# Designs tried in a protein design chat: VHH binders against Methionine aminopeptidase (map). Part 2

Target 1, 301 residues: Methionine aminopeptidase (map), of Saccharolobus solfataricus (p95963)
Amino acid sequence: MTEDELNKLLLAGKIAAKARDEVSLDVKASAKVLDICEEVESIIIENKAFPSFPCNISINSEAAHYSPTINDEKRIPEGAVVKLDLGAHIDGFISDTAITISLDSRYQRLLDASKTALEAAITNFKAGLSIGEIGRVIEKVIRAQGYKPIRNLGGHLIRRYELHAGVFIPNVYERGLGVIQSDSVYAIEPFATDGGGEVVEGKSITIYSLKNPNIKGLSSRENELIDFIYTRFNYLPFSERWLKEFSTNVDELRNNIKNLVKKGALRGYPILIEIKKGVVSQFEHTVIVKGDSIIVSTKSL

## First folded at step 12 (VHH; from u5 with D57S K103A)

Design v3
Fold by OpenDDE, look of step 12:
Structure v3 (fold): chain B 301 residues (1-301), chain A 121 residues (1-121)
Amino acid sequence: as target 1 above (301 residues)
Amino acid sequence: QVQLVESGGGVVQPGRSLRLSCAASGFTFSYYDMGWYRQAPGKQRELVARISGSGGSTNYADSVKGRFTISRDNSKNTMYLQMNSLKPEDTAVYYCAAGRYHAFGLYWDHWGQGTQVTVSS
């Protein structure tokens, strides 16, 4: 990791943290999720970065991956537990962070579970440590609070222009997951729930990514869309909201996206729902491992 | 070491049934979603069925819905695929897979070596 690369990572983290901390204050009942996410993404862009992925705003039993669509009228309900998940990147050097806001004081303990778990994970995070041990730390904290960790959803290795680089950071102990590597970047994101501790796929898809830019047999327009996506987002996740410059016809755009997913050119990410419809909390930081030291790039300013 | 070992494949006539098993070891079985994939000669690998860690959620490809049933026994670290009313187009190598959600999507972390299923008159 060069000094320049590190600086870009740190700046990206700083920008994401700024967006998170400013916009999280605007999370309130009856607020439009679209307004919140547009503000997040606007702050990131105004600070000379790009979103790592579309702003996620998942509510109650929605654990992850809801991002507002074009003209989305969805609003935050009374008493909602809202997960705001966002990231900024500079030249592909990525940050990823999340915070949970509860509009119901009864869920404060649930928030504390995942928040405290994240802090504990970071405290124990070091090169050479078994990744499974991070899971043990997270699991112990969450369970001690009387909640369940989500077992099949967790953090991940981050690489340049690769949000998910193949290494899983668990919220429960598991052996044989390898060790934390120096000169690597990880997202740590404990999930706690009062449900079953498992997520399943919902029916809605609001986030996409380029899967295969070289699919054959596509129409000229489809190829144009792929080029548009690749040029702007590379392999990072994107929202239909970000494709307005390509087409102002929403129905046509959605149809093209759907067809490209079906043809294998794009990947769609379904919303993840807690299996027993339990309420979910999430906190997340990006951690840079440099030798024997770790840096939390998305820490609050 | 992680292992997924498929068994139960073979040659059957159309309309008959087979039951595949996948024995898992080397990881915490119940924490993973499990799935069956199949690959026919000259075709791409395709998802046949998927089951959540607890077994509380299942999904099927349209081509096998109503005929195939995926299940698991976490106490035995084993996943099953009951295949009824088999058709020649079901002929393929069937693979067992284990996966988790790495933030945005389901990634299959482990794969078996596959078992051959042949449906022919």
Scores: ipSAE 0.846, ipTM 0.926, lowest interface PAE 0.5, mean pLDDT 96
Fold by ESMFold2, fold request of step 13:
Structure v3 (fold): chain B 301 residues (1-301), chain A 121 residues (1-121)
Amino acid sequence: as target 1 above (301 residues)
Amino acid sequence: QVQLVESGGGVVQPGRSLRLSCAASGFTFSYYDMGWYRQAPGKQRELVARISGSGGSTNYADSVKGRFTISRDNSKNTMYLQMNSLKPEDTAVYYCAAGRYHAFGLYWDHWGQGTQVTVSS
């Protein structure tokens, strides 16, 4: 990577960390999830970056992939365990980070499990290390606290304008996953649960991305929406909340999105829910591997 | 090394049944979601059915609900697709896949070579 690319990665990381740390203080019972996520996204934009994906806010057994909808009325429940997952990019150089906030002190050990697992993973993270050994470190820490890691959800390689670039960073030991590469950017995101340690798809879909802009048989309006999405977001994930400039008629917009998903032009990302409805904690950092060095781009300011 | 090997395809008459198998090796089978995809001539590859690593959750395409059943036996590292009441539109190459969630999506890390299913009178 060039020095300029590294500087953009570091700045994107600082902006994401700022948003994460400031907005986490507003995660309280009865707060609207919409207000929380819009504040995250506003801080990112005010600091001259763009959200790399819609701010995620996942509650209790929801592990990942919920972002507020237009006029969303959902509020933080009393005693909730809340995952706030967010990211920023500058010219496609991405940061990805998450924190768990618990409004119920009974879950502190669950939070400690995933947080300590992240710290241990980062301490061991180096070019040439087997990727599966990172999973072993995470798994050992989480199980030692009496919890299960989530085995079918994990971290990933990041590339320019590619939030998911094909390499999986596991939360359990696995062999045959290759080694950590120098000159690379990874998200490390341990998930811990008092449930079964597996996620399944729920019904809610609130996050989308462009899949195939060349689908035949689309209406003129549908093609206009595809062009709008491509020019603003490329292939990065987006929320319907970011499409208000295209259409103020929410029902029409939602129908267009639904049809484009059915026709294969867009991909939808269902909410991920712990299979036994156990409570889930998550902590996540983006790490940059440069030479033999590791830089945590999303560390607290 | 990782392998996914489909078997059980063939030519059958409409209304009949076939059972596909996908034998897996080289990875921890129970950690992966498994899926069956199919690709008919001139069409995009589409998800037919999905099953969670534990087997506790399944999902089906609307076109096959009530006719197809996905299952897995983690002690044998094998996934199955029972295909009943087959129709000519079920004609396709069927692929097994294994995956987990990266970032926002289920990423299919491993794919089989496919097995042909032909439903003709």
Scores: ipSAE 0.663, ipTM 0.858, lowest interface PAE 1.4, mean pLDDT 94
Fold by OpenDDE, fold request of step 13:
Structure v3 (fold): chain B 301 residues (1-301), chain A 121 residues (1-121)
Amino acid sequence: as target 1 above (301 residues)
Amino acid sequence: QVQLVESGGGVVQPGRSLRLSCAASGFTFSYYDMGWYRQAPGKQRELVARISGSGGSTNYADSVKGRFTISRDNSKNTMYLQMNSLKPEDTAVYYCAAGRYHAFGLYWDHWGQGTQVTVSS
């Protein structure tokens, strides 16, 4: 990791933290999720970065991956537990962070479960440590609070222009997952729930990414869209909201996206739902491992 | 260390049934979503069926809905695929896989070596 790379990672983290901390205060009942996410993404752009992925607002039993669509009218319900997940990148150097806001004080302990688990994970995070041990730490904290960790959803290694770089950071102990590497970047994201502790795919897809730009049998317009996506987002996730400059016809745009997913050019990411419809909390930071030290790039300013 | 071993494949006539098994070891079985993939000659690998860690959720490819049933026994670290009303187009190498969600999507962490299923008269 060069100094320049580190600086970009740090700046990206700082920008994401700023957006998170400012916009999280705007999360309230009856607020439009679209307004919140547009504000997040606007702050990131105004600070000369790009979103790592579309702003996520997942509510109650929605664990992850809901991002507003074009003209989305969805609003935050009263008493909702809202997960705001966002990230900024500079030149592909990525930050990823999440916060949970509860509009119902009865869920404060649930929030504390994932928040304290994250803090404990970071405290123990070091090069050479077994990744499974991080899972043990997270699991212990969440269970001690009387909640369940999500077992099949977790953090991940981050690389340049690669949000998912193949390494899983679990929220439960498991052996044989390798060790934390120096000169690497990780997203740590404990999920806690009062449900079953497992997520399943919902039917809705609101986030996409380029999977294979070289798929055959695409129309001219589809190829244009692929080029548009690649140029702007590379292989990072994107929202249909970000494609308005390509086409103002929403139906046409959605049809093209749908067809590209079907043809294998794009990947769609379903919303993840807690299997027993339990309420879910999440907190997340990006951690840079540098030798014997770690830096939380997305820490609050 | 980590191992997925498929069994139960073979040659059958159309309309007959087979039951595949996938025995898992070396990882915490119940933490993983499991799936069956198949690859026919000259075709891409495709998802046949998927089951959540607890077994509480399943999904199937349209081509096998109503004919195939995926299940699992976590006490035995084994996943199954009951294949009924088999068709020639079901001929393929069948693979079992184990995966988890790495943030946005399901990623398969482990794969079996596959078992051959041949449906022919």
Scores: ipSAE 0.885, ipTM 0.944, lowest interface PAE 0.5, mean pLDDT 96
Fold by OpenDDE, fold request of step 13:
Structure v3 (fold): chain B 301 residues (1-301), chain A 121 residues (1-121)
Amino acid sequence: as target 1 above (301 residues)
Amino acid sequence: QVQLVESGGGVVQPGRSLRLSCAASGFTFSYYDMGWYRQAPGKQRELVARISGSGGSTNYADSVKGRFTISRDNSKNTMYLQMNSLKPEDTAVYYCAAGRYHAFGLYWDHWGQGTQVTVSS
């Protein structure tokens, strides 16, 4: 990792943290999820970065991966537990962070479970440590609070222009997951729930990414869309909201996206729902491992 | 060492049934979503069915809905695929996979070697 690369990572983390900390204060009952996410993304852009992925705002049993669509009228309900998940990148150097806000004091303990688990994970995070041990730490903390960790959803290795780089950071102990590597970047994201501790795919897809730009048999318009996506987002996840310059016809846009997913050019990511409809909390930081040092790039300013 | 071992494949006539098994070892089975993929000659590998870690959620490709049933026994570290009313179009190598969600999507971390299913009159 060069100094330039490190600086970009750190700056990206700082910008994401800023957006997180500022916009989290706007999470209130009856607020539009679209407004919140647009503000997040606006702050990132204003600070000369780009969103690593579309702003996620998942509510109650929605564990992850809901991002507002074009003209989304969804609002935050009373008493909601809201997960705000966001990231900024500079030249492909990515940050990823999340915070949970509860509008019901009864869920404070649930929030504390994942928050404390994240802190514990970071405290124990070091090069050479078995990745499964991080899972053990997280699991222990969450269970001690009387909640369940989500077993099939977790953190990940991050690389340049690669949100997923092939390594899973679990919320439960697991053997054989390898070891934490120096000169690597990880997202640590404990999930806690009062449900079953497992997520399943919902019906809605609000986030996409380019999967294969070389699919045969695409129309001219479809190819244009692929080029548009690649030029702007590369292989990073995107929202239909970010395609407004391509077409102002929402139906046309959605149809093209749908067709491209069907044809294998795009990948769609469904929202993830807690299997027993339990309420979910999440906290997340990006951690840079540099030798014997650990840097939390998305720490609060 | 992680292993996924498929069994139960074979040659059958159309309309007949087969039951595939996938025996898992070397990882915590119940923490993973499991799936069956198949690859027919000259075609890309495609998802056939998927089941959540607890078995509480299942998904199927449209082409096999109503005919195939995916299940799992976590006490035995085994996943199954009951294939009824088999068609020639079901002829393929069937693969077992294990995965978890991270960075938005389900990623398959482990794969079996595959088992051949041939449906022919």
Scores: ipSAE 0.888, ipTM 0.945, lowest interface PAE 0.5, mean pLDDT 96

Design v3
Fold by ESMFold2, fold request of step 13:
Structure v3 (fold): chain B 301 residues (1-301), chain A 121 residues (1-121)
Amino acid sequence: as target 1 above (301 residues)
Amino acid sequence: QVQLVESGGGVVQPGRSLRLSCAASGFTFSYYDMGWYRQAPGKQRELVARISGSGGSTNYADSVKGRFTISRDNSKNTMYLQMNSLKPEDTAVYYCAAGRYHAFGLYWDHWGQGTQVTVSS
C-alpha cells in the first residue's frame, strides 16, 4: 500500500463518517427515505468524493440493499429500526460504514448487540488471525445479548473499485476462511436479529452494478447506457437515481435496466429480508490493516 | 477441506426422472445458501434452482419450474434436485454450489466438479 493510497482511504473514510454522523440525526418518523439518502450522497459529493454505492436505508426486517428510487415516497414509520449504510470513494479507494437508529426504545438492546460485536471484532482484528475467529467473537457477543447473528450475510475484503474482493468476514464462527492479510482493507459488519438469523431475497431491486460490458447483440441505446455507467461508476454499484441525466423517461430507463440485467450486462441486488421477519440491527466500519496496525477509517471524528 | 460432491447423474430417456445429490463437507452446511447450476456444451453456466440455508425459501429458473424440485437435509449435509419430465434440452453437466451474501451479492464460494445428465433415446 503506498502512502498516497492510504491517504485516499483515510479521506474517503472521514467523508463517509461525516455523512453518517450528520444524516443519522435526521432519521425520524415521517422523514422521506429519499431525502435522507440524497443528503448522504450530497455531503459525500460536496466533500470531493463519490458515493461508493447508493445510500441504503433498510427498515425493521429489511436487512440490507434498499436504496430510494426516482421520486420515492417511502417514509420512516413510527417506531422503526433503521439501518443507514453508505460509503465514499476517491479514485476507487473505498469506505463502507453503517449505523442503526431505533425510534423504539424496546430495541436498544438489539442495537447494543451488533454495536458491541463490532467493537469486539475490531479490538481482536489483526494480520494473521483466522478470519473465522472474528466470526466467533461477533457470534459470542450477539448471543450473549439474547439475539442471533445473521449467518449468511457479512463483511468483506475491499480493493480498488471492488466492494467485494472475494473474502467473506463472517458473523458466526467458521473454519477454512484463511487469515487476515496485512496491507488489506476490510468491512466488518455484524448483523443481529430477534428472528431466525438468516436473510432471503425480497422482490425489490433498487441497486445494480455493471457485470459484463461486452455482451453481444445490444441495441445502440443499450450500449450507450453501458458506456454511461462504466465511465461514471466503473464496477461499483449504482442507483437509477444516478441515471436521470441519461434518460428523462423513467419508464424507458427502467426497461433498459431490466433488459440489461436479463441479458447479463448488469447485475441486480434484491433487497435482503430476515427470513422470519425479525427486526435487524447492523453496525459497520471499514478497517485498514497496515503492518501490525489497524486503522478504523470510518471512525467518528 | 471443503468439498461439494454431486451424484445421481446418468443417461435417461425423455419424460423420465433423475434425482441429483450434493454431499457437502468441510464447512457448516446450514450457514450456506445452495444452488444447482447447469452447463450444456458451448453454453454459459446457468442457475437452475436455489435454496436458502434453512430450506425456507426456494427459487427456480423458468425453464424448469414445475418439473424440478430443490431440497436439502441439513442433518445429512446434503442438497437434492428432483428432476421430473426430463427433456433433451436438460442435457448438461450439473454443478452444486454454496454461497453467502458478501457486500451486495450472493457469492458462490464453493463449487462441485459436476455430474453429467444426458437425456436421449
Scores: ipSAE 0.648, ipTM 0.855, lowest interface PAE 1.6, mean pLDDT 94
Fold by ESMFold2, fold request of step 13:
Structure v3 (fold): chain B 301 residues (1-301), chain A 121 residues (1-121)
Amino acid sequence: as target 1 above (301 residues)
Amino acid sequence: QVQLVESGGGVVQPGRSLRLSCAASGFTFSYYDMGWYRQAPGKQRELVARISGSGGSTNYADSVKGRFTISRDNSKNTMYLQMNSLKPEDTAVYYCAAGRYHAFGLYWDHWGQGTQVTVSS
């Protein structure tokens, strides 16, 4: 990577960390999920970056991939265990970070399990290390606290305008995943649960991305929406909340999105739910690997 | 050395059944979601069915619901697709795939070589 690219990665990380740390204080019972996520996204934009994906709020057994919709009325329940997951980018140079906030002190050990696993993973993270050994470190910490890691959800390699670039960073030991590469960017995100340690897809779909902009037989209006999406978001995930400039008619907008998913132009990302409805905790940082050194771009300021 | 090997394909008449198998090796089978994809000549590869690592959740394409059943036996490292009431439009090469959730999506890390299914009068 160039020095300019590294500086953009570092700045995107600082902005994401700022949004995360400031907005986490607003995660309280009865707060609207929409208000929390819009605050995150506003801080990112105010600091001259763009959200790299729609801000996620996942509650209790929801592990990942819920972002509020237009006019969303969902609120934080009393005693909730809340995952706040967000990211920023500058010219496609991405940061990705998450924390868990519990409004019920009885879940503190569950939070500590995934947080300590993240710290241990980062301490061991270096170029040339087997990727599966990171999973061993995470698994050992989480199981030692009496919880299960989620085994079919994990971290990932990040590239410019690619939130997921094909390499999986596991939360359990696994052989044959190759080695950590220098000059690379990874998200490390342990998930711990008192449930079964596996996620499945739920019904709600609130996050989308461009899949194939060249689908034939689309109307002129449908092609305009595709162009709007590509110009603003490239292939990064987006929310319907970010499409209001294209159309003020919410029902029309939702029908267009639904049709484009059906036709294969867009991909939808269902909410991920713990299979036994166990409570889930998550902590996540973005790390930059440079030589034998590690930089945690999303570390608190 | 990851391997996914499909078997059980063949030529059958409409209305008949076939059972596909996918034998897996070189990775921890129970950690992976598994899926069957198919691709007819000149067409896009499409998901047919998927099953979670534990076997506790399944999903099917609308075109095969009620006719196809996905299953897995983690003790044998094998996934199956029971295909009943076959139609000519089911004709395709069928691929086995294994994956996990990366960031926002299910990513298929491993693929088999495929097995041909032909449904012809």
Scores: ipSAE 0.652, ipTM 0.852, lowest interface PAE 1.5, mean pLDDT 94

## First folded at step 13 (VHH; from v3 with A103G)

Design j1
Fold by ESMFold2, look of step 15:
Structure j1 (fold): chain B 301 residues (1-301), chain A 121 residues (1-121)
Amino acid sequence: as target 1 above (301 residues)
Amino acid sequence: QVQLVESGGGVVQPGRSLRLSCAASGFTFSYYDMGWYRQAPGKQRELVARISGSGGSTNYADSVKGRFTISRDNSKNTMYLQMNSLKPEDTAVYYCAAGRYHGFGLYWDHWGQGTQVTVSS
């Protein structure tokens, strides 16, 4: 890792933390999900970075992967437990962070479970440690509060222009996952629930990424969209909301996206829902492992 | 050492049935979503069926709904695919896979080597 790369990671983290901390104050009953996510994305852009993925708002039993669509009317319900998940990048050097806000005080212990698990995981995070031991730390904290960790959703290795670089950071103890590497960037994201501790895919798909730009036999319009996506987002996730400059006809745009997913050029990310419809909490930081040191790039200012 | 080993493939006439098995070892089987993929010659690999770690949720490709059934036995670390009413278009190499969600995406962390299914008159 060069000093320039590290500085970009740190700045991206600071910008994501600023957006998270400022916008979380606006998460209130009746607020439009679209307004909250656009505010996050605007703060990131105003501070001379780019969103590393579309801002997520996941409510109650929704664990992850909802971002508002064009003209989305979804609003925060009364008493909601809201996961705000966001990130920034500078030249492909990524931050990823999340916070849970509860509008129902009865869920405070659930929030504390995932928050404390994150703190404990970071305290134990070091190069050479078994990745499964991080899962043990998270699992122990969450279960001690009377909740279940979500076992099939977790954190991940991050690389330049790769939000998810193929290494899983579990929320439960597991052997055989390898060790934490120095000179690496990880997202650590404990999920706690009063449900069954497992996520399944819901029907809604609002987030996509480029999967294979080299699919043959695409129409001229389809190739044009692929080029547009690659030029602006590389392989990072995107929302249809970021494609308005390509096409003002929303139905046409959605049909093009759908076809490109079917042909394997794009990948869709369905919303993730707790299998028993339990309420889910999440807290997340990006950590940089350099030498024997840990830097939390997304820590609050 | 993670291993996924498929078995039960073969050559069969249209309208007949086959049952595929995927024996898993080297990881905590019940924590992983499991899936069956298939790949016909010259085509991209496609998801056929998926089952959650607990077995409480399943999903199928439209082309196999009503004909194929995915199941798992966590006590035996084994996933199954019962394939009924087989058609020539079901001819492919069938792969088992195990995965979890890495933040945004279901990633198939482990793959088997595949078993051939041929449906021919």
Scores: ipSAE 0.737, ipTM 0.874, lowest interface PAE 0.9, mean pLDDT 94
Fold by OpenDDE, look of step 13:
Structure j1 (fold): chain B 301 residues (1-301), chain A 121 residues (1-121)
Amino acid sequence: as target 1 above (301 residues)
Amino acid sequence: QVQLVESGGGVVQPGRSLRLSCAASGFTFSYYDMGWYRQAPGKQRELVARISGSGGSTNYADSVKGRFTISRDNSKNTMYLQMNSLKPEDTAVYYCAAGRYHGFGLYWDHWGQGTQVTVSS
């Protein structure tokens, strides 16, 4: 890792943290989720970065991966537990962070479970440590609070222009997951729930990514869309909201996206729902491992 | 050592049934979503069925809905695929996979070597 690369990572983290900390204060009942996410993304762009992925705003039993669509009228309900998940990147150097806001004081303990677990994970995070041990730490904290960790959803290795780089950071102990590597970047994101501790795929898809830009048999317009996506987002996740400059016809745009998913050019990501419809909390930081040092790039200033 | 071992494949006539098994070892079985993939000659690998870690949720490809049933026994670290009313179009190598959500999507962390299923008259 060069000094320049490190600086970009740090700046990206700082920008994401800023967006998180400012916009999280706007999370309130009856607020439009679209307004919140547009504000997040606007702050990131205004600070000369780009969103790592579309702003996620998942509510109650929605554990992850809801992002507003074009003209989304969804609003935050009374008493909601809201997960705001966002990230910024500079030249593909990525940050990833999340915070949970509860509009019901009864869920404060649930929030504390995942928040404390994240802190414990970071405290124990070091090069050479078994990744499974991080899972043990997170699991212990969450269970001690009387909640369940989500076992099939967790953190991940981050690489340049690669948000999920194939290494899983678990919320429960598991052997054989390898060791934490120096000169690597990880997202740590404990999930806690009062439900079953497992997520399943919902029916709605609001986030996409380029899967195969070289699919044959695409129309001219489809190829143009692929080029548009690749040029702007590379292989990072995107929202239909970010394609407005390509087409102002929403129905046409959605149809093209649907067809490209069907043809295998794009991947769609479903919303993840807690299996027993339990309420979910999440906190997340990006951690840079540099030798014996750990740097949390998305820590609040 | 992680291992997924498929069994139960073979040659059958159309309309017959087969039951595939996938025996897992070397990882915490119940923590993973499990799935069956298949790859026919000259075609891409495709998802056939998926089951959550607890078995509480299942998904099927449209082409096999109503005919195939995915299940699992976590006490035996084994996943199954009951295939009824088999068709020639079901001919493929069937693969067992285990995965978790590494962020936005389900990523398959482990794969079996596959078992051949042939449906022919």
Scores: ipSAE 0.829, ipTM 0.919, lowest interface PAE 0.6, mean pLDDT 96

